# VHH binders against a4x776: the designs that were tried, part 5

Target 1, 306 residues: a4x776
Amino acid sequence: MSTSMSVARSLPGGPVAEQILAEVAQEVTQLRAAGVTPALATVLVGDDDASVGYIRIKQRQAVQLGFASPHVRLPASASQADLQAVVTQLSADTSVHGVLVQHPVPPHLDFDRAMQALDPEKDVDGMHPVNLGRLALGLPGPTPCTPAGIEALLAYHEVPVAGREVVVLGRGATLGRPLAMVLAQKRPTANAAVTVVHTGVPDWPRYTRRAEIVVAAAGVPGLVRPEHLRPGAVVVNGGVRYAGRRLLPDVDESCATVAGAMTPRVGGVGPTTVAMLFRNAVRAARRTRSSRTPVRLPDSGAPAGR
Short names: E, the ipSAE of ESMFold2; O, the ipSAE of OpenDDE; V2, 0.75 times the mean of E and O plus 0.25 times the DockQ between their complexes.

## First folded at step 1 (VHH)

Design d03 (framework vhh_7pa5_2)
Fold by ESMFold2-Fast, scan of step 1:
Structure d03 (fold): chain B 306 residues (1-306), chain A 124 residues (1-124)
Amino acid sequence: as target 1 above (306 residues)
Amino acid sequence: QVQLVESGGGMVQPGGSLRLSCAASGFTFSSYGMSWVRRAPGKGPEWVSTISSGGDSTSYADSVKGRFTISRDNAKNTLYLQMNSLKPEDTALYYCAREYTYVYESGEYYFDYWGQGTQVTVSS
């Protein structure tokens, strides 16, 4: 049966991403007029095909928006010191405004330790401990991309969040945990009563059956089923897994028969995450207010990085 | 910490050959693209050639294409430029330069570290 026979309203992320990226493009234009070319540096360790593909997509989008898109590729044999030196060099480089280290890195490398060496102002993923601390304290800074994307998606589709019961299924560092902090902020697009559940809570369906909004963030395909939902609930699928070439979402497609609104299997939260990455990057560039533009060659003989 | 030290320059007659070397230290040489850049008397810097981190890809300025060959030895942390059929117009200070860890999509290159340079003089 086709998904066009379901009763749930679709919440696509494509239009949301398009709106955010249009705002980013305008900010890039303003910065370029002020003599600053925003730059998003990407770092890849090894040659994992999926990671190479993801980096190329981000580089293409960056160029389309008017960003410089420098790329650093380290061999799979690179040491922790090599990775940390690259992150430190990019942190010190005034022509670079945002830095993305593509996960995963080879298993002999400590990704978290390398990322903690990054200037928090250049953290385009919004996952640096300093920026998570800023989020917890209600201070401005780069925001976690997927949580911010979900907030924007709900606001775009006019889903009421303030004062509503929201259940987040999953406590992962990149989505479930920071999403709870985002949706509890005191602003019209958040201000929710947020409950975080996970598979360590055996009766987690008791909570989701009461929720007006359920965000699935567990990375377990088909975990959320119709019997776990309140009729008319808004369902956001934040978690996915791959089986070969197939995307396997946390929310079973049959949930569309019970939900009042639901993100689609493809083109849901993902596009908004990418858009938020670029929003963090352009805002990082805006903070520098530099008159510098990238040049092909620095003048003669001296060390030239910065 | 990062150091690039060029050698192999000198005086040569038109049609002669020279091989420049650049000894790199203070970074993982095999992880970076490298370039040769030259500055002739009274002129700005001119890009000469680049080589990818693994040595599999090279590019050359039109003025040196077919005459110069860039190469590297990652085991020795050394960059080379073999210069053949030298012309008076090749007279310049030649700098070894580390690519600024990046190639922009426009194909532009930016360099973060340069050596002190080695003088090449082509005259009779």
Scores: ipSAE 0.000, ipTM 0.129, lowest interface PAE 16.5, mean pLDDT 82

Design d04 (framework vhh_7pa5_2)
Fold by ESMFold2-Fast, scan of step 1:
Formats: structure tokens, C-alpha cells, sequence
Structure d04 (fold): chain B 306 residues (1-306), chain A 122 residues (1-122)
């Protein structure tokens, strides 16, 4: 019996991301035909080679999708006031629809404080406190990218979520915590019974062994093992670390012997996060378009109604 | 066993063309984005191009835009790179790589092949 004969159905994120990005590209084309060029501004502080590379990748993707990609570079010596001024100016610039400040910034700068000065409508990461508040209240707005990506991935692969027991392993600000809010929303692709477990819950396997869906969001390689899972459970790897060129997921690959479906080691959740960033950007541009009767694409972050 | 086998390299004059191929085995080819990465003597690896798992999306390094075309045939588990208007600066060992743009931050490369040599003379 080879490992190629594993029981679990694969849940790749590549096809999900391609579907979302195709929809983004179509929406960009429609906006451009209507006289609006969607624009994603990028801000880089300093000249760290990795950060320069990350910004170039995002700029290339934006251009490929049809976005204008203005960029602002600040020297590593920039003050907090310099960064705040750039964020404030981009917030006020009507030609800019989304703003991405590349993390990390130099250690003398307060990144969170700068980001809180950004217009919440231009927050393409979906992490602004106002947008998290909107999520908590079931209101429309930019969505946290990785949680929205996981919701889309599960829906694409026709995994039932509504009414199911979901365990999220991890309470990090960018995934575990907002994912619990996303999956508890009143809509067909969510509406789950969500339990969040973490290092403060030493008997967390008691919860994962009962779960129909387990999302690992701890950033601890190999944390989730076959003995922690219910036979036939759906397993999503949201947490990962790198060791050189090798991706180390939170979920051990041997879990495929117990799981009914599982995201692959590479090409799972990560691509959907990138797609959601550009979806937030194009929807921000769509929201600035005005007519006698406003037209909007359905927002998966919007409530299904009260 | 995961295997990536590059072929199609050789020696050409400036302005010439070459078509590289990469035969993939040991994994579900259509689940993964694929990339071409090159390494010139004495230099670090340089990303050249990436194609999405379905082939619906492609991206290129600024140095090769308009000259190179990446494509794939998922039915044959094969990746291609059509290289036109070759320059001496394109001289390098070309690698096929499983890849993904994880979290929007970086390209992740896994299971690189042994490479195929491209030499653009003079």
C-alpha cells in the first residue's frame, strides 16, 4: 500500500483561487469599460531585499489582473509621521481604491497605528478594526483574506458547513479568531457550530476527535496527527512554517489515512488568501462607482439578510 | 518518487530560439503551479516564470517579458518554456520547479529538477 492510495479527498486551493481571480479580472474589465481603473497602491518602508521582492510580486499580479499599481517608497529612516502622512494621503486619493503597506516596517515604526489611520474601505487585508467590527456585526465590508479563502475553498469543494461541528485550532488575530466569526455567520457557506481551542486548552484533542471539520491555525508543524481526528473528518491546514524551501504544515500528512478530505501540503489555503486580497481590492473600486441605481456584485462577506 | 526532468537546452546565437520541456511524475501535476528558475554561473537563482495549476494565469520576470512564454499540458504532465529573442544574459542552467505563491508573500519552490543548460554564444 503506497501513500498514493490515501483515503482522503484532496481539497486544492489553486482551482478556487483561479475561479476567484477570473471573476476579479472580469470585474476589473467591466470597471475599466465604465471609465474606472481599479488601483491598488503599495507602500514599502526601507529597502530590505525580501520586502522589495514581495511588493514586486504583488505589483505583477495587480498589473496582470488589470489594476493600476501606484507605489510609494519611504526610506528606512522615515518617521512615524512620514508613514502616517503617506497612509492619510492615499486614504484621501480618489484614484486609489486599495492600499497595501508591506510588513514588516522598520522596528522604530508602529505598523498597527499607521494602518488604523487608513480608510477602512481601502483595507485590502480586511484586518482594520472597523472591518473586523463589521464582520462581528454581520455587516458588509472588506473580509479577512485567509478566513474568506477557507470559506470559499470549502464551498468550492462542496463541503457542508452549515449546522456542522467545526473546531479551529489556534486563536491568532489573522486566522483562528476571525475564522470563528466568519463560520458562525448566517449564510449557507457558514452557519456552523464553532469551537476555538488553543494552548490554554490542554485537552484540545477531546474537541478535534468529535469535529466534522478541523481547521489547523496554530503555526506548529505536525501538531495535528491521525489520533486527533474523527474518521472521515474534513481537515484544513491554515497554519504553516518554512524550513528552507520545504513547507511544514500544522497537519501531518499521515492524517490522510483517517480524514475524508484534506487540503494538500502546498497549494491549499495560501493561494485563496492571495485571491481574496485582489477580490477586496476590486470590490473597493466597485463601491466608488456611482450611478442612478448602484450595481454591486454579491459580497460573500455580506449577511444573507436579517 | 517525485521527479522533474528538464530537456531542450543547448547552444544558440543571440536572437535565436529554444523550447524547454519538463516532464513531471510522482505527484498530481494539475494540483500545482509550476515555475521556471534559472541560475547563471556565480549568481544566485533567478525566478523566470510561473503558470497556475490550470494554466489560466501566467507571470514573468521583467527581464524576459515579451520574449518567453510559459505553458503546460496537464494531460501529459509536461511544462514548457518557449524562449525567443535570446540574449547572452539568458545563459544559465534552467530548472523546473513545483511552486506556489503562498500567502501572497513569496514563491515557494519544492522538488527542483536537475536543470538543462542554455548557452547563448557571444
Amino acid sequence: as target 1 above (306 residues)
Amino acid sequence: QVQLVESGGGMVQPGGSLRLSCAASGFTFDDYAMSWVRRAPGKGPEWVSTISSSGGSTSYADSVKGRFTISRDNAKNTLYLQMNSLKPEDTALYYCAKSYLEWGETYYFDYWGQGTQVTVSS
Scores: ipSAE 0.000, ipTM 0.321, lowest interface PAE 10.7, mean pLDDT 84

Design d05 (framework vhh_7pa5_2; at its last look DockQ between E and O 0.02; V2 from the best seeds 0.00; counts 0 for: pae E 11.2 > 2, grease 26.4 > 24.2, placed apart)
Fold by ESMFold2, look of step 2:
Formats: structure tokens, C-alpha cells, sequence
Structure d05 (fold): chain B 306 residues (1-306), chain A 122 residues (1-122)
């Protein structure tokens, strides 16, 4: 019998993002027809050209999707109290459904502390502690963008996840930890056996070599190599770092010679993260239309005789 | 290996037109959002236009809206920028790039070409 080298199927994120953003645009149209104009407020502290450019691009994408995009600009000298007052005001503004604060903020300001003043319902990043708690409990709320993007990417490319062995390599608060919670949820696009490992686990490759799906989320360039994978594994690169303009993913590109499917170094997970931001924003607007009271938790008691 | 090669630049008079091309190779072009970015002398990069992977969604900087048209031909792995009603302020080195789409981090385009010079003489 003849054997040959093959290369992994590509799992690009661009088509996934395009589909999600098309759905967001449809939902925005429906909400506007029903008298709700979804609004994504942006906050910029300071005037440096790079920060202005980034926020303008985000504002234009929001407007192109049909969001109102109110903007608040603070001088670079603004105090922590000034920033927190703006976030509090936007949280209380019933015409605003989502809030973005442009990161980074000037060094004298604490970004995380400012974001704690934000209404969790308007947290389009899905990283507010209340929303992470909701995720852990299986309660509705804005979801972390990159973990949600990875789930959508796997679903779009028809990668089976339910009942499969998934290893998450990395335990960061923004990706590895929330991703493990997302993929363990009871639904057809998740429901996995999830194991979290990291560089502090001696012989962590023992776990990745058994996995049907490996998600690299460590932020350590080139950490995952071909010898760390079982043949035919699905590999998702969620962790990236930059050296100047060069993107340095956790997964070495040579892993494509062993993996059955793999996200590309460029245009993999990243585009889905952006799409999920807008999905969180439109969902926030939809909840406001349908209810003026918080969602009440259903009775969680075990049904008798079941 | 990934390669982006811009062409079609040159010198034109104000009010003139140019069509820029970007030939892509070494990756699945049809899966990527693509952008044009320009750099004027002594200035940092300025975003010009973006097109979605399927070509169904486009966006433009205010300074070029109504004058520039971004397009792509996925069968030829080529990105285009039609530039009409050119102004001296459009003088710059024009790059094509893959659009990573980050909202919260200091992100740069993942791949970009060597650029093609556009000069609008006044």
C-alpha cells in the first residue's frame, strides 16, 4: 500500500465572519423597522493618530452594518474618575446598547477598573466578570468574542465537536479559560470533553497527542509542533503575538503536514472575533426591545420522575 | 509562500484616474478580507478601503468615498482599486494588505506588499 504526504484542510475565518456579519445586518434591519436603532458607543482617550485611526475604522464598520455610532472623546489628561463617569453615563443611556473603550488607554488610567463601571448588558467584549459568571452558569449574556468565534468557526467548517476530545493549550482569562467553558456547554456545536493544559504541565504533549481537536491559546509563538499532534487532528490557532508587523502564532505552520484540518496563520480566528463583537451588540439591542426588566431565571429544579 | 504585488501606480494630473492591481499568491485569496492602505511622505499609514472575502461588502475612508472603488476577482487572485478624480492629497505609496479585523488590540495587517507609488502633480 502506498502512503503520501498530505496537507491539512484550511479552516479560514473570513467566510465565517462574512456570514455572521450578514446575519447581524439583517437583524439590525429588522430592529430598525421595529423602531429600535441599535447603537454602539465608542470611547477614545487622547489624540494619537494610531488610536484615532483604529476607532474610526470600528465606527465605520458599525455604521455600515446600520448601527448608530455615538462617540465620546476625552483629552489625554483625563482622570480615572472622568473615564469612569463617561462609562457610567453610557451604561445608563437607554439609547446605547453596546460600549467600546479603545484600548490601550493612557498609562495613568486603569482600563480594567473603568470597564467595571460598565453595565454588563452593554459589554460587547463579553469579558465583564458578571458575563463570565453567566457563561460559567449557563445563563444568557454577552459571550467572549474569541471563544464564540472559535465555536462558530468549527461549526461553519463542519468539524464535529460534540462528544469529542478537545484540548485547550493555555489558560488565559480572555481565551483559554472561557473557551473551555464555551465548548463544554450542552449544545450540538459544543458538548465536548475538554481538557485544559499549559506549559506548567510537564509532558503537556501527552494530552495534545491524544486530542481530536487542539486549540492553541497560550500566546507562546511556535509552541505547538507536528510531534505534539496525533495524525488527522483539527488544530485551531487562537493565540498570537507580534514581532513588529510579523504575526507569530502559537501553532507552527509545519503542523499542517500532520493535522487533518488547521486554521491558517492569517485570517483564521481573528476575523471571527470581530464578527462576534457586532453579534453581541445587536443581541443587546434585541433584548432591550423585548423587555424592560431583567431576564428571570427559570426554575432549575429536577423534574419529578425524570 | 505569501506574496502580494501591487502595480498600476504612476504620475497623473489632478482630476485623473488610475487603476491599481494587487496580485496575490501563496494563500487562499478568496478566504481573506482585503484592504488598501496608503502612506504619504512623512506620515503614518492611512486606511483607504476594505472589501470582504466574497466581495459583497465594501467600505471607504471619507477622504476617498465616491471617488475610489475597491473590487476583487477571486478567480484571478487579484485585488483592485479604481481611483477617479485624483487630488494632490492622494499622493502616496499604496499597499494592499490582508485585513486581520482586530477592534481592541494594536493590530497591523498580517501581510502587505511592497507598494506602488501614486503621484498626483499639481
Amino acid sequence: as target 1 above (306 residues)
Amino acid sequence: QVQLVESGGGMVQPGGSLRLSCAASGFTFSSYWMSWVRRAPGKGPEWVSTISSGGSSTSYADSVKGRFTISRDNAKNTLYLQMNSLKPEDTALYYCATDYGELYFSSEYDYWGQGTQVTVSS
Scores: ipSAE 0.005, ipTM 0.367, lowest interface PAE 11.2, mean pLDDT 83
Fold by OpenDDE, look of step 2:
Structure d05 (fold): chain B 306 residues (1-306), chain A 122 residues (1-122)
Amino acid sequence: as target 1 above (306 residues)
Amino acid sequence: QVQLVESGGGMVQPGGSLRLSCAASGFTFSSYWMSWVRRAPGKGPEWVSTISSGGSSTSYADSVKGRFTISRDNAKNTLYLQMNSLKPEDTALYYCATDYGELYFSSEYDYWGQGTQVTVSS
């Protein structure tokens, strides 16, 4: 009797991103028709090839979506004041609706300090302290992209989240912490029982083995293994490191033998993160318009799942 | 082909003034943010100033703030840098650069001109 090892259902992020980007494109079109050209400004400090590449991809996508994509490149030798001056300028520019400062910045610069100069309303990453505060308080605002993408990914694939036990593995400021807050929100696609485990929890597998959903957000390659999972659990790989060009996931691929569903090694959460950035950007543009002219843009109602 | 031609550089005494110009061609100038960057001998490039496509927003490096003024004439496809109260430390080759993502993702990330030399010396 060949025990057909039931391979976990794949949870690709690509289709999720496509859907979100399509929605964004529609919204951009609407805004343009209303005389607003959404603009996503990008700031790059230095000439790191990887960073340059990422910015290019984002700029291309922005253009494809109908965004204006102003870009400011600072040399690697730029001062903190230079960076802050640019961020301040972009914040003050009424033609700019979203601002992305590409991370990382050169070591002599303080990224967090630079971000403090950014208008929270234009924070497309959703990582501004004010926006994280808004998230914590359940107030509207830009949501951190990766957490938002994970929520969207789960929703798209019809993974029940509400009332489910979710374990977030990692407590980083960029993913684990904000994800826990996102998934705890009172929404049909959230409202989960969220547990955050981290390096301070010696027996963290005790928690993950109970979890219906495990989100790896530790940034430790191969950290999550089959023995750490409940059979049939949903596994989301949010933590990623790179060895050169190779993506190293937190979740070992062998987890597919135990998991009921799992994000692929490539094309999982990543695409959704990018899509959420543009969603934040277009929403920022919309907010700017509404403050000037009360044109009620129809709430892009989430398509009621028939 | 995108072309940027800087001019207006020269030799001035400390405290003097220069006005740089950058003539742009080969692209829709009015759609692009523009920047001035300078490179001093033996030093890396230094950002000087940026102006938005419409000219409504400007930013400056701390080293030039209050002394330099960036402006543009979109009708003439020209970027300007008014430099007042020049200092020896301002001695550099000054470049005009495009800051817009729509420029063809060619292998060349930034379009720079040949630069114009500014020398501030007593």
Scores: ipSAE 0.018, ipTM 0.322, lowest interface PAE 6.1, mean pLDDT 87
Fold by ESMFold2-Fast, scan of step 1:
Structure d05 (fold): chain B 306 residues (1-306), chain A 122 residues (1-122)
Amino acid sequence: as target 1 above (306 residues)
Amino acid sequence: QVQLVESGGGMVQPGGSLRLSCAASGFTFSSYWMSWVRRAPGKGPEWVSTISSGGSSTSYADSVKGRFTISRDNAKNTLYLQMNSLKPEDTALYYCATDYGELYFSSEYDYWGQGTQVTVSS
């Protein structure tokens, strides 16, 4: 008899984010060699400490990756017209390839209306209706960052998705709904049989108990427990909340006793979301360049860039 | 569960150097992005530096760029911060934190250790 308790294989997002950001850095280097400096503009309205912190993290990462990082700060008293003027100006600026408006904006402002004024090609969050329509149709474009991050995380850890029964618990606009569209796409890292469950499905455990992959995207701490899972299932924590000093995921950590693999409580999906934002930004810059970066051909003999 | 134990702080003169260490346990250290965060007397937390899980990517706050170097030894589960050309403004409690990009500016980040005090004074 073994004295050690077997626990689920961990699916950390840190290595996934590192791989994606290394690819982004290489693409930035190639674009700069072709005379294009990728630029990610950031917009902050007000001075909420958390929002200031998150925007600074994104600005520093942009500079570290080789992006130009113009920043626009509007006072908390800014009007809807002020915010839309900034978004419209950045949309028209050919030196800017991606635009990030830090959410939330002050409550007197309509964030969604401001985003409608943004060029969908510069939407690094992948939440513009045009880009969601592209996702629904299987067309190229910026993809919602967390859904794309989850797809990349599962692929990195060699979790089979194609042909598998996947349950997404939650239908939120930024995760649950677009994730269902992502995982149903016809490609090797997706192509799943996806079921979406939510508060309107009281018997949602019936579905999760049969699933090969469960992605929790409800934002309800501890919602998913061991009794809700099939033995050996892959479990992804997509939703988290904070209670005081503690990060609380949707999936209870005790699920490690039943799951075959699961994302850790901290350092799971979060890092991949940030990496995908920069991937969207560098791809936007790639689409707007005036010259081609040479593609390595098998018979060319030329080495790949950096 | 997760434990982070910071060490290497102390009192130094302006222009001096210190090397901080963070010993990590209770998680797969090599799979986590790691950060240093500091809190000066009477101020909120300030992010200092981040390093990727494999060490290939690093970033720094503008206030410390060119003076501080973050590094890690995944075989020893240890994070380091080499601090050179220290200034009185660097006086703070320095914390090791997991999970880049979640909560840099919040006291709610539950993987902060006890911290190590750095005091730069003449």
Scores: ipSAE 0.208, ipTM 0.625, lowest interface PAE 5.3, mean pLDDT 85
ESMFold2 (binder alone), look of step 2: mean pLDDT 81; pTM 0.819

Design d06 (framework vhh_7pa5_2)
Fold by ESMFold2-Fast, scan of step 1:
Structure d06 (fold): chain B 306 residues (1-306), chain A 123 residues (1-123)
Amino acid sequence: as target 1 above (306 residues)
Amino acid sequence: QVQLVESGGGMVQPGGSLRLSCAASGFTFSNYAMSWVRRAPGKGPEWVSTISYSGSSTSYADSVKGRFTISRDNAKNTLYLQMNSLKPEDTALYYCAKEYDLGWYSDTYFDYWGQGTQVTVSS
């Protein structure tokens, strides 16, 4: 007595990430043929084993995609000035196109202040204030990785977004807030009616019960339950939290019985975030040749002449 | 290129034990956190346990904590799951999964899954 046939359509991010990374690999190959080796520099402060593991994975993926992967390691005792000097040096290095500082840094260091010293053109996370300003104004630039990944995931699975009612639960700087800006952009994969709800909106279920698409971005395990959803809604789990190494998503898995489509507990949004990091990196390398790149039709959906 | 081959499943009575193995090839096993994930009939994937790349950290689902033990042998490229005090609710197809963790935002996914090994707990 299998009940699998009654569950929501799955929206895995693995295939989406593979497609994006294949496009990245092709663009890296084209740049290398033109005499440019894309380079993603990585910076690690300290020797925490989780951080070492994460940076190793990113370095290996970068090399596999054809990037140069210069690495700078600072001791856990490094000063703020030491970290800022490394970021400044990498900003000035013309052989480096993107820079990733592994978060978190030791508690005595100000990560945000160090990252603000980075050249905005080398910001592969899309979190620099200049690039967030570009996003707010509808200008081209690196986009925050998880919001861009969610847009790509919805497009890959042919979920209609333009003109649809989307509710984002959470206003965090890395996901909820920039996602609202992304999905309101004038382009076919966005152009949504976006509502942002958070802890300051105690009647937030009033909004999610009306929504065609719900993106959970609060970092509160089990926050979204079946009673909070419109039957047939598309549900994206953008927020996860760990209790130790246990993955605790914002969306309760029982939502699969009410939702029409849902990202899986494992293999959902996370893969697309990493893929977008490498897409930002290869596009940064391409921008060093912007005057030699063929002119393409606008991607914004704006009229060609106006 | 990446291959994950699970083994050690079978049929047991409630209260019995099984030890699952996962043989990994096509990647540097010691560079990745590894997980066990299960899928029961009519249900989506349920995370069971994770072990860090070095083996220094482990975590478990509340439903299996105290009964299951995850371990790894990096010299042999092998992941293990020792399952004790098995319950009918543990009946599922068990997958070995290579984990890719975003790191800085506590987001994660499994970039490769094996074929699975069936565990059936029944009288």
Scores: ipSAE 0.000, ipTM 0.165, lowest interface PAE 12.2, mean pLDDT 82

Design d07 (framework vhh_7pa5_2)
Fold by ESMFold2-Fast, scan of step 1:
Structure d07 (fold): chain B 306 residues (1-306), chain A 123 residues (1-123)
Amino acid sequence: as target 1 above (306 residues)
Amino acid sequence: QVQLVESGGGMVQPGGSLRLSCAASGFTFSSYAMSWVRRAPGKGPEWVSTISWSGGSTSYADSVKGRFTISRDNAKNTLYLQMNSLKPEDTALYYCAKDLYESYGTEYYMDVWGQGTQVTVSS
């Protein structure tokens, strides 16, 4: 007999990532049949164990998907000029379609400056200022991986977004801020009424209590509690923090008692971020082929003959 | 190799019905959301409807809500648009689209769309 019930539907990212990667593998196969081998170059600076591990996982996955996977290692003592020279060389290399510089780089290096030297078309993270400008203007280009992953996760699980009240908790450069731009785009999987709240909004619960969708992107463990949510709301944990080996999400697990659907503590948004990286990479390779270029619908027509 | 072939258009009187079909090949149809887009003479493209990969979620433009129904048969790789209570304003070339591109601005971007099928609603 049940004495307590959770009503929240789980929104795992694993199946979403598998679907995206299957689509990537199919597009890679089609490009290879057309004489193009998609190539994702990876750059690692230093010997941080976690970064070495993440790069190895991405390299293995790239090969499994059919990508060429050139890798550049720089010593921890590398200069800013050394890093920028590598990024510039990979930008100019016509056999390379996407470039991933593994974060973090050593503290003496300016990661953002190095990434700005990258050809925006090869920016698989979607964080280049040119691509963020394209996103802000509603123009085509690589999209930030975690925001794109959240959009895909919501679409996969058939969560209505268009016309819905969405609150994003956090304004960080890699998630909260670009996610607001993504979800406000004029397309069926977005087109939301987006409110961004942050530390400058002390009464942020006023906004989350009326929201149909809440995305936590603050990096503050347990920030979102049941009393902050509208009953039946969809809750996405977009950010995580670690305390030792334990994953600490922004959304308290007890929110499952009020939410209609929510991402699990483990296996939520994270898998979709990596999948989107490969999607950006295969789309970059596709852009070198005229036969696979996206078709732009004609505009409504500027008046002719004034 | 990705191909979309629309059919089912034609001439119909106001208040009539038509069922459009889109036969898809060259990709895993069941893994993609599919959309219908139309272009009326002298006007820009208008998004009509989208269906999720499984068929469990649908969305419609305000101009067609309650009159049009989008559906899919993943076993047959076919997308459908059932059009009821047709109006002269529904006269357009109708396109099947595999993906909406990542950013739109004032224009919609489609990745692979078909040749279109003409729908004419007149007395």
Scores: ipSAE 0.000, ipTM 0.273, lowest interface PAE 11.6, mean pLDDT 83

Design d08 (framework vhh_7pa5_2)
Fold by ESMFold2-Fast, scan of step 1:
Structure d08 (fold): chain B 306 residues (1-306), chain A 123 residues (1-123)
Amino acid sequence: as target 1 above (306 residues)
Amino acid sequence: QVQLVESGGGMVQPGGSLRLSCAASGFTFSEYAMSWVRRAPGKGPEWVSTISSGGSYTSYADSVKGRFTISRDNAKNTLYLQMNSLKPEDTALYYCAKGEDYYFESSGYLDYWGQGTQVTVSS
């Protein structure tokens, strides 16, 4: 007889993204019925083909969900003051609920400085320092998109996280670092024992071999191999590189023979990131609705656990 | 084994129409977004269109918007691309890809599983 190999259960992000976007569409419908049209403004500097393409994809998805999609284009010759003025004006515009400035901007401009002028409540990426501070303190606010997407993906597929040993491989600002904060929050879909390993931890396999969940967030193709995993572990591909149009994930495909569950190379975490962007945008619009609603109702909701 | 088999390509005159199909096997088709990607002679790969796992959301490259329609039949594990008002610049090898173009900083997570189907638009 031929030897059969066990293959990990797949954890696709497509169904997760559709569930999140259906919830977003429902919230948009409710807001529009209440006289508020959620609006996601986009800002593009210059005419770089890739940046134009990315903005148009987001604009099309916004419209499909029922958002207003105002956009501002600045010439490649725009000054730092021009860019900051646009961001400041969109921050002050009460008809705009979320703002997305497409990266990269021309090299003579300071993108990070421009983003500091953005109202943290309108930060749809969830990466503004104020919102990261809120996350660190366990306060509500716009959430980092990819970390929130991973939490939603694990919950959708009924992967236990609370009380589990999770290793995050990578400390990048957009994924590894904020993911550790997300998964340590006190809620049923998080509440994990989180270990962060990175280039400063040469014996990182010591940690991943013990982990019930491994999230690869290093951006190094094939970094995680079968010998680095605990049999039956859940593996999430968060980091990728490209060779042309071919996606090269951090986790080697052979890990599927050791892992109990694994996100696919294609159609995994990415769809959930974009869905979370729109969730941040609709929630920003909902905050506007809440501030317009008379306070207080006689029957307010029960408080969270004391 | 994951397999995607493209068909429906051919030669057509400018202004004509073609319908491409992609038969998927080796995975739960209804759980994944699907895309069409093309590679024109002498050019790099270009993303064309994506459809969500349940078919509720679609997206298109600006070069094909209004002319092409992506659809899927999850019961038959089949992806389609209806191409209308074809132009010479649509001449390319068309690939069915598992995944989508949903990343802010990149062209998205796309990979090729088949040999593709050739579309030639010529007078």
Scores: ipSAE 0.011, ipTM 0.437, lowest interface PAE 9.2, mean pLDDT 84

